# VHH binders against o26223: the designs that were tried, part 281

Target 1, 191 residues: o26223
Amino acid sequence: MKLLWTSQHIKVTVHIDGKVSKMDVLEAIKTRRSIRKYQDREVPEELIDKILDAAMCGPSAVDERPWHFIVVRNREMLEKIPEVHPYGAMVKDAPVAIIVCCDSSLEKIPGFWVQDCSIASQNILLAAHSLGLGAVWTGVYPLEDRVEGIRRLFSIPEHVIPFSVIPLGYPAENPGTRDLFDPDRIHLEKW
Key: E = the ipSAE of ESMFold2; O = the ipSAE of OpenDDE; V2 = 0.75 times the mean of E and O plus 0.25 times the DockQ between their complexes.

## First folded at step 17 (VHH)

Design YA3 (framework vhh_7nfr_2; at its last look DockQ between E and O 0.74; V2 from the best seeds 0.00; counts 0 for: pae E 3.6 > 2)
Fold by ESMFold2, look of step 17:
Structure YA3 (fold): chain B 191 residues (1-191), chain A 124 residues (1-124)
Amino acid sequence: as target 1 above (191 residues)
Amino acid sequence: QVQLQESGGGLVQPGGSLRLSCAASGFTFWEKWMSWVRQAPGEGREWVSSISYSGGWIEYADSVKGRFTIARDNVKNTLYLLMDSLKSDDTAVYYCAKHKYSAFPETQDEFDYWGQGTQVTVSS
């Protein structure tokens, strides 16, 4: 028996306003801003696929990968989210939203699913940004009223916990870059 | 601390109308779903209607659809029930109830606070 493998680096081409670009990872992290206003423009399924692929590349505790994602494009459903998620008003204006969920039956180490789903959520934000999209993380967990509201709206089972709702679309605002580095938050060796 | 105070009940003839009010305090009213629930003597509590925090999503029990209207005023922290075409079967104590979740209730345990109730009596 001979094991054959081929590995190719996939060159990602991103089209933003008619230009082709590759975004450096540090640039993406430093320039990503929460975007709450979106153009009236559809987000192609192919971009959502790339974003979710990136979401699933995150590390997880003991490789438990507890995450599931609901992709919401239906206008009626997007308009109902603010009625069960009062601080998610911008979701009704987005062409698409991603709901990040934890399937608690996949947990291998109790309690680390919050970190796991946080990592997946942040990867969604960064991947969207690198593809010319804007997004914002709206918190669901740990707020019990929002968790149950979202669960019932989307028929999410009891053992599955909706973690975040992330509306996204082509940006219709530019909040600008921030310089947030604070060396006083860095402690060497001890507090 | 949470206070729900119903008013507007009374005696009315069949076919008549009443408007119930519920003054709310001690919580952030505009962030909560609210309901009306009624209880006839010797019977269990019956869900009547629910309204989302903004008023954008409303449901009614089949027994009251087309006759009752739920509304809210988030500036005055007040929930309303406008009851038209009243029938003898509508005779009950009507309670204002605060939802624990931002969802239509599946069980009565999903209401965490109740008002004292206001009596509605439809003659005969």
Scores: ipSAE 0.350, ipTM 0.721, lowest interface PAE 3.6, mean pLDDT 90
Fold by OpenDDE, look of step 17:
Structure YA3 (fold): chain B 191 residues (1-191), chain A 124 residues (1-124)
Amino acid sequence: as target 1 above (191 residues)
Amino acid sequence: QVQLQESGGGLVQPGGSLRLSCAASGFTFWEKWMSWVRQAPGEGREWVSSISYSGGWIEYADSVKGRFTIARDNVKNTLYLLMDSLKSDDTAVYYCAKHKYSAFPETQDEFDYWGQGTQVTVSS
């Protein structure tokens, strides 16, 4: 049964065999939404591997690639994350979360690691969506309370900075699509 | 401006009970961990208890475990300390403290704001 979700819904083409069809990059970008409700279904390791592969494919300043990833499946740890992240309530309901971190010792140019880890985080979201998963970016950096909360919870070294927590799972909601195009934000040749 | 105001202290006999309150303002209360810290005369500050922003994670000092209960009302922006079976050694000024981090404090420097304190005296 091809559940054709109409244009108002995230067009997830689910093949009859439960396999999500590949979507092109523009479709992934345009249809991605933050998903905070998840099915009681495990995410295969193969999908996490693909997501992490995508996370590492983004550019970084002078190719510094400062990112590290903590994959969290332990239920106790997933349940503790909301206690150190005020906006991480949905993490306890996810079968898996990825914590994106920066190893400051790998930084070649100061400050660009934020961009690098942002790119990695966004690629995680897009890859997850393209694979039929739902995810949400919960910001950790630059809020010191969250940074240290996550750091201590996961015994992250001082030179490593937790940047984001991204819970993932099969989506149990469909928030629909948004049109975010704003021509007023486009300036030609000059402001 | 961040404000923490303790209340509920007083004189009580050994074995008695008190309920302390801390009224918080000037910040998003439910987003922050909170603690009670006490200081006895001539002594340093002693951590008493901490609570996560949701109340799902709580810890107590060994000296008060089983006797004290920390709680919070995020709607009222209030932190509480229920003190039962009070002892003379519990005599101190009790401070409400806001955490810098979403973690249990390792040092006194991990509190960014303090109340003025409320005096608790346990005496026969």
Scores: ipSAE 0.846, ipTM 0.926, lowest interface PAE 0.5, mean pLDDT 92
ESMFold2 (binder alone), look of step 17: mean pLDDT 80; pTM 0.815

Design YA30 (framework vhh_7nfr_2; at its last look DockQ between E and O 0.66; V2 from the best seeds 0.00; counts 0 for: pae E 7.6 > 2, unsure alone 64.4 < 65)
Fold by OpenDDE, look of step 17:
Structure YA30 (fold): chain B 191 residues (1-191), chain A 124 residues (1-124)
Amino acid sequence: as target 1 above (191 residues)
Amino acid sequence: QVQLQESGGGLVQPGGSLRLSCAASGFTFWEKWMHWVRQAPGEGREWVSSISYSGGWTEYADSVKGRFTIARDNVKNTLYLLMDSLKSDDTAVYYCAKHKYSAFPETQDEFDYWGQGTQVTVSS
């Protein structure tokens, strides 16, 4: 494992030599951060496959598994995403992005697809982090302007709903860790 | 409340130039695609040009391509239309429009707010 120093002397743990550091699930969850700066380095297809595998391992309502994934590596398309997603500026700097979509024709119970696609999106983030990549969840649904922007840009059919855009890459920043535990949000037996 | 106010119209000779402005308020300007539409006397509204959030994506009707330039200043919340080589056929009321969606418009129905318009007359 070589520590690459970014121009800002940010220690970024980069997995070198194909050895992916294994994080336990709690470590991955606790240490994950949104990463919006990426190295000028391609993400191997193998890692994307692993991430997508993880994305499909989450539960879904009545096992409906309504998710589809668009893997975007084309530079022109990556550069266009910010033009239809006002908070997707970092996507143009990423070597790859995953667009999580719902096929409404696969939905068995109305409305649960949001939970299903959220789980898939979160698994993408966690898997990416565990593999030494940085990612960020940029919300598309439920904002209609973003939904239609992404839909049109990628010629997504009407029955398929773009849910999130997740750029990925080797991290070029280290936001550090944060403690989000709040005991005031925990209620025992009753509110 | 969303407000769009066009300005900069006037009388100009063929071959002349105008610069239209649209002052926007009542919404987060930089989050929306913006558009110019024009309506000539006795005709329907014609799409003229569109611009994305940052201006990185622009589109033009074939009738104005190469002559008109759409631009925006997100700090000033202002949309612009630079019109060069004006023709008599460019005579119309020009409207600034806000897009409901974040994409190139498929129909005029996707514009949820319009300005009052500014008159452009090209005549010798």
Scores: ipSAE 0.316, ipTM 0.718, lowest interface PAE 1.5, mean pLDDT 90
Fold by ESMFold2, look of step 17:
Structure YA30 (fold): chain B 191 residues (1-191), chain A 124 residues (1-124)
Amino acid sequence: as target 1 above (191 residues)
Amino acid sequence: QVQLQESGGGLVQPGGSLRLSCAASGFTFWEKWMHWVRQAPGEGREWVSSISYSGGWTEYADSVKGRFTIARDNVKNTLYLLMDSLKSDDTAVYYCAKHKYSAFPETQDEFDYWGQGTQVTVSS
């Protein structure tokens, strides 16, 4: 059994089999909101590592795992993203952004990389939320102008496809929880 | 249908100034980088300047840096080139252009639409 930390003189045993999270999975999924305003506060490298670890836990077609991630903290680069992404204005104010990419040389089943990178992108959003951060998915692929703009800005090689840009930071807004359940979208047995 | 119409050219003495305009229609102007290109008689087309969606990122050819200013008005769908300290070497037809990738024009072949052009002549 592992020792439990205490603020007093008595040791208390606690069980640690891995990282412990305060937030239930269903709670994280239901409460995650797109966050576009961030505090002027750095995001520790350790949190980014945890987020990217979570991103890579997603399933992929034939276990191809085609994803690569570019972590952007440089102010000048963050400020340039909105100039190649017309809806990316909030990126300039984020302390960090993650660019999710596909390395097409890793594809085992052509074309499923979009699903693979979408799964990784959503995992980034959920992991960030569970760690007290806010994030938003800004779309790059399949918009050709955005893909080429991001590729050129970050010197991404031709066989690598930028999929999404995800700015993140400690939130400076609270848009609240939404109830989006719509039973009319559920079809039993057939359409 | 994409339309680009340049105006504002004319005859100017060395050291003079001109303001070129380009009226844009038939596409979502604020979603595209816009560019100026020029062509002197007997020469190929030379890239002059580029401006990002918001105007926060501008680039200039070395030959015009410090003398020309590119600007845009996304409400009026209009691109501008403010030309100061004009030299005889600036004599050319000036075109506004739309790049197919909307960023970082490295070559003339990457533009997909061109205007009719407006003549700038610096003489005397």
Scores: ipSAE 0.033, ipTM 0.454, lowest interface PAE 7.6, mean pLDDT 86
ESMFold2 (binder alone), look of step 17: mean pLDDT 78; pTM 0.785

Design YA31 (framework vhh_7nfr_2; at its last look DockQ between E and O 0.73; V2 from the best seeds 0.00; counts 0 for: pae E 3.3 > 2)
Fold by ESMFold2, look of step 17:
Structure YA31 (fold): chain B 191 residues (1-191), chain A 124 residues (1-124)
Amino acid sequence: as target 1 above (191 residues)
Amino acid sequence: QVQLQESGGGLVQPGGSLRLSCAASGFTFWEKWMSWVRQAPGEGREWVSGISYSGGWTEYADSVKGRFTIARDNVKNTLYLLMDSLKSDDTAVYYCAKHKYSAFPETQDEFDYWGQGTQVTVSS
C-alpha cells in the first residue's frame, strides 16, 4: 500500500491530519451505553446516512426487510414526541431522532417484524456509537397508546407500525462501561 | 378498577364561571391523556377539550376556545376544566374521559373509561 512506503514526514502529517481508526466491533458492543444527554451540536447528515445504511444491513426473516425510518430534526416535532411518549423525555434535547417503523405490507413471515426492527434498532445504536455519537432506544411498540400517538404525530399510515424512537447526538455524559458477562447465563448442551 | 369522578357542576347565569374537577384512580394517571366531553339535552356527545399526560399539549373544540381551560395535577390525580364566560349553549352533562391512545381522539370510541358526569346548567 502507498502509506507503508511513506516517509516519516508524510507519516507524521497523516497522524496529525489523518482520520481516526474506526472502532472494533467487539469494542463498540461492549462500550455502547444508553446516552440521554446531548451536546448542543448538530449531527451531520452524512453520519445519519451511515447510521441508516448500517441499520439496513441487519438480517431479517426471509429477507423481508420490513423497516422504514423517519429522520426527525424539526425542533417543534422533537418537542412533541415526549407529549405522546412519556419515556421519551430526552428526545426534546436531542438534535435528531430516528423512528424505526415496520411496513406490514412487506412482512413475509407473520410476527417476525419485531425481531427485524429490533436488529435494525440495535445497529443504529452501534453505528452511532462507532461514529462518536450517543443514542438510546426508547420503546414504542408494543404499547398501543404510544404506537398510535407516534403514528398520528407523524402521519404514519395504518399499515405502518412505529416500533422505536431513537434520539441521538454528541454525548454530554459518560456513564462508563460495565462488565456484564455472567457465566451462569450459559448452558452447555442443555439448560 | 378505573374510577373517574366528576364534581363542580351546578347552576350558573350566563357570563358566569365554574371549575370542574375529575378525581382519577385505578390507573397510572400521569401516563394517560385525558379529555372533557359534554352531552347537551337531546344531543350526542361532543368533545370539549383534551390534554396530554404532562399538560404540555392541549386542544379545544372551537366552541369553547378562549373561554375554557383544561389542566391536570398529576400529584393529586385530578383533571380540571375551568369554564369562563358561560353561555346557555354550554348547558350539558360534562364527562371526564380517559384516552385509549396518546393522541387527541378522532372518534368517541377512542375513550376506554368515562366518569358519571356532572351537570352544568347555564340558565336564561
Scores: ipSAE 0.375, ipTM 0.752, lowest interface PAE 3.3, mean pLDDT 89
Fold by OpenDDE, look of step 17:
Structure YA31 (fold): chain B 191 residues (1-191), chain A 124 residues (1-124)
Amino acid sequence: as target 1 above (191 residues)
Amino acid sequence: QVQLQESGGGLVQPGGSLRLSCAASGFTFWEKWMSWVRQAPGEGREWVSGISYSGGWTEYADSVKGRFTIARDNVKNTLYLLMDSLKSDDTAVYYCAKHKYSAFPETQDEFDYWGQGTQVTVSS
């Protein structure tokens, strides 16, 4: 009995006409995976713009919108990021990375910037995925070694806090999909 | 508990060579930048050399550049300093130091842990 591993090829129907079929929001959320391998292919600026637009569409505490984004395409800088981020090895293989930062001077209520930048980072991941790109969230904050490493590498002012590094590119891997639904994490009316 | 233990120091003639080792424990060694710092008698601490967690980025003080080589073995959790063409001015206690940050130190406060040091004496 040959167990036919039906590799459910998630047919990313790349429509031939270059129009990336728009994923529905639930599809994007459910099918998104961390991608750490990238093709040797440049990411168009138009796609980065769309991703950054999405990053800025998330809510923030009291609409403080404290986020800033550093778009990194320089090969030398991309290769240096792994030296200051021990889990950022894949960044050297990406054609582009986005560094999400918080400007603390824009913060209205202390501490909510972490949520704000998390939302922005997640929107980057979802937008990238919906556009046919792969990305991964590499955490910088709250680890001081990484925060200061990235800060100095990119000459980020002291009042600006690097939060995450997100390499992006056309995916060169397909990790498949996961079902992460856990009904045990759902409580009705009370714990 | 974080531990750093230096070894390999000793007495050597000018022009000689030494190899220092620092055995690290109590933390994930490969995730942290490391440095060698030395202190000569009556002098302050002097940064000697630093190395990134992967070893892909190294820097040296001007006083030792071209003579010293910093290296690390992340499997053995060991930091090394190869010292060639030693001079009398290299006489000092050499300390292994763990970085707080993934960057080369600007101040002495950027190290969170130090070894006990190993004495290096360069004398004819």
Scores: ipSAE 0.850, ipTM 0.928, lowest interface PAE 0.5, mean pLDDT 93
ESMFold2 (binder alone), look of step 17: mean pLDDT 80; pTM 0.818

Design YA32 (framework vhh_7nfr_2; at its last look DockQ between E and O 0.10; V2 from the best seeds 0.00; counts 0 for: pae O 13.2 > 2, placed apart)
Fold by ESMFold2, look of step 17:
Structure YA32 (fold): chain B 191 residues (1-191), chain A 124 residues (1-124)
Amino acid sequence: as target 1 above (191 residues)
Amino acid sequence: QVQLQESGGGLVQPGGSLRLSCAASGFTFWEKWMSWVRQAPGEGREWVSSISYSGGWTEYADSVKGRFTIARDNVKNTLYLLMDSLKSDDTAVYYCAKHKYSAFPETGDEFDYWGQGTQVTVSS
């Protein structure tokens, strides 16, 4: 993204390296991989802002936009996540994690918040990838023990549901590209 | 079927030490918080200590803090309680307990399974 001149009421936005991403959206979708190893390198707040902006661009059921995001950088908190989330071990090694939550008081159509928060979570992964970061979605909802553990750890209110924990950072691994296209999953006109 | 089998209890002098073990089977041990709970004669069950999946988070009742150490071996599916500086009021049946949730310990209904217990008696 280019440097934009602004009035006193508008933020100036820049890419970290001063270069607009060259990655086509289809390329981003096809090349994004779950990244579980991260460099010991801080992720600038400006990149997190861009990622969360992208997260909020997703469609939602009747435009309900039920999502809230907790940005976690504190080492003690990141290190405690695996103690309530057994498949979240890599979170302790990430410079930052984003917790995607649903505020049920914002629901307009009951039950569609799962789709809404899934869309926001996927947008976080794609935006991070386009900015040169690696991320992975670790599931919280619908696993009751993980939901309760994360809620208690981060003091999340009862009407707010933690959906996913997404650690991210500059990648320290390259798992390679996969070819997952399966024509047998495609049905023309009928099942 | 969930099975929890305690061992290592016995008679000990005040100031002595014991090491309790709990063999676990019938569930994925490393995915669960585990606890020790005790019951003195004529009393209800009292929470003693809890340990997280990896052992990185431990909690202790005030009455045992500094004297007892909870530990786990996720390869052997075994929970331990190392008891030092034992007092007469530590006399109880000690139960290994499985947490229902991966939540932090609190008084109340955290446990869904526990074993038959092992007797610890600190002589007068």
Scores: ipSAE 0.016, ipTM 0.453, lowest interface PAE 8.1, mean pLDDT 87
Fold by OpenDDE, look of step 17:
Structure YA32 (fold): chain B 191 residues (1-191), chain A 124 residues (1-124)
Amino acid sequence: as target 1 above (191 residues)
Amino acid sequence: QVQLQESGGGLVQPGGSLRLSCAASGFTFWEKWMSWVRQAPGEGREWVSSISYSGGWTEYADSVKGRFTIARDNVKNTLYLLMDSLKSDDTAVYYCAKHKYSAFPETGDEFDYWGQGTQVTVSS
């Protein structure tokens, strides 16, 4: 059931009761936006589970699947994240955040973990959107201050690298859609 | 074999300054957090300061904040502690410590290697 919520005079459509949106994959990709404002509403665990399931469905180099996920609901911890992540201000307003990490001990080929964790992060965003949630990718790696800040806050072992922080919640904004297609970026057979 | 060797300690008057060094070997230095820990006579070990891989993050005990500066040179595999405005209460053996993980000891992180320590005595 689609419900229209108004927050700050912005109409947003949200999905309720853990129901998956009927949007197809292309629609999800095309209509996804970074959402940085959230309703004062808890995100059901069921939705987080679905999002994490999606996060683990992406490909990885030699199937190394190096990703780990920290699900953060603790308000105190959420409020601390912006202290070490200057562009993570919206995290304090989110009911939940997912921290995507790489366990380097799981790497089969060095360096591809960035791609792997990027894929996982993007799947989180798409899944969240398809479920009627809003999310934003806040980059942690490769900025050392952010990496170390997040590591400290969550007592992350040395061999594990925090990659991204993704706050999630029911959206309290509707930034609209963008047309990002650029034919000048397409080259046929040669540059 | 992991080795940590502290140097630079000595006798100094209150208000004086010292620079401690810790030479590290036997591991990839830039891959590890490092800390300074001190122990006064008859007292337990006290965490002083920590520094991240490249020094992008530092933290200090309240007792030394504003007076001490932790730094590292990853090319020289050396950890430093710049100590200014020294007080009698700063008298201790100062140890260089290697982190096992990338976190503060207060968060459950442990040190897996220690130096032999260098004596710092602040006295008039």
Scores: ipSAE 0.000, ipTM 0.255, lowest interface PAE 13.2, mean pLDDT 87
ESMFold2 (binder alone), look of step 17: mean pLDDT 81; pTM 0.821

Design YA33 (framework vhh_7nfr_2; at its last look DockQ between E and O 0.01; V2 from the best seeds 0.00; counts 0 for: pae E 8.1 > 2, placed apart)
Fold by OpenDDE, look of step 17:
Structure YA33 (fold): chain B 191 residues (1-191), chain A 124 residues (1-124)
Amino acid sequence: as target 1 above (191 residues)
Amino acid sequence: QVQLQESGGGLVQPGGSLRLSCAASGFTFWEKWMSWVRQAPGEGREWVSSISYSGGWTEYADSVKGRFTIARDNVKNTLYLLMDSLKSDDTAVYYCAKHKYSAFPETQYEFDYWGQGTQVTVSS
């Protein structure tokens, strides 16, 4: 059942009662927005599993699949993340966050792990959106202070690199759609 | 079946304003660029304006630039043309047009469906 929640006259459509929104891939991509306000509502584990499944479906260099995921639901830990991540203020308001990490020991070709973890992170955002959740990508790598802050906070081994923190929840805002299409950025056959 | 239905045309004096609407159905509206095209009596079809999927990009013919505004409501599946400072030369049948492909410089003006048009007459 789709319920319309209004917060400050903003209409937000959320899926309730286990019904998952069915979006085609282009719709999901085109309509996704960063969501930084969340309802006081828990995210079912089933949805997190689906999101993580999607995160692991992306390609990686030489199929190295270097990604690991930390699922954070503990309120104390969520509230500590903004202390080491200046642009992660919304994380304290989310019911759950996923930290995407790279295990460097799994890397086959140096440097491509950034692309791999980016793909995984984007898939998390798209999957979350398609399931009626809101999320935002907060970058950790390559900023050293953020990397070390998250590493210490979650006792992440030295060979594992925290890449992104993605808070998730049922959306409490609707930023609207943004069309970023720019034909001036398209070149046919040559520059 | 794709359907486009224009409305809002009429008789207006020079300097006046009109708002045209186009109701779209039979396809996923937000997936397509939309355009307005007009045809004056005895003339060929003239491109007027185009709008991208969610309206982030718009383009206008030089003849209407600064006077006309194209917009869309993807929830209502409706295309709009706001026409201000109308001139006698703006007299034409105005058509809503669906783009066949995503807009590239070479394919930007290829349309696969048109409405029946709405008459706009600017006369003193």
Scores: ipSAE 0.048, ipTM 0.489, lowest interface PAE 2.0, mean pLDDT 89
Fold by ESMFold2, look of step 17:
Structure YA33 (fold): chain B 191 residues (1-191), chain A 124 residues (1-124)
Amino acid sequence: as target 1 above (191 residues)
Amino acid sequence: QVQLQESGGGLVQPGGSLRLSCAASGFTFWEKWMSWVRQAPGEGREWVSSISYSGGWTEYADSVKGRFTIARDNVKNTLYLLMDSLKSDDTAVYYCAKHKYSAFPETQYEFDYWGQGTQVTVSS
């Protein structure tokens, strides 16, 4: 077995007669990194569909599933996001971005929508990574100015809350893996 | 506490130029949209120009388009209005205004702070 890597490609683990195997879930979690540089390459609609399917597989409080997703491919709109979203400069360079929103009319238990949309957002990151894409979660909620900026830019109704903006594309960087395990954070039986 | 201090006003002849400055403090300047608003004698408030936090988006009132330039220096926390080809109708007190939201407006701009103003007088 040989690992193949170039500056243009994320490494691919080759397991069976040179064929690519699916990424193990624990490996995906451990190797996912925030990617802020993207190739000038379109992301097929089919991959976005798979990513959003994964996003909607997350658990939610009392199965409320409060999430909505806006898929942004229009260049002019992607270029406007950094004007209303500090630290969102990389969005202008992404071929596509996904905005994760909460529809408050679907909320059944007040306040748990934040956890619900966080789960959906993390699933987007993991699914994108497993498909050979890079992504990063850029925070919108709870910062009121960012929420209002994104809401107005995309004509999002007042009862819908933009939670995160996730630019994604084929990666043009490789920041490497990290070892973040810290046993001091683990408490047995009690604090 | 948010502070906005305008300067650079004065008396100028028609066709002349002025550069207004607004020193900002008490908030994270580079994260906020800024505007210039003016008020002529006996008139209500008139929006003049707006600029996004990075300067990537600017907009001007029709009455000043092509003659005025809004700019910002996010290192010095300063907003500018470069006024060329001044007309008597530009006579007003000019206010630096901070946007309440970092947002493209659907109807109108909302400002939560503005300064004391600087007088611009265009007369022969």
Scores: ipSAE 0.013, ipTM 0.491, lowest interface PAE 8.1, mean pLDDT 87
ESMFold2 (binder alone), look of step 17: mean pLDDT 82; pTM 0.829

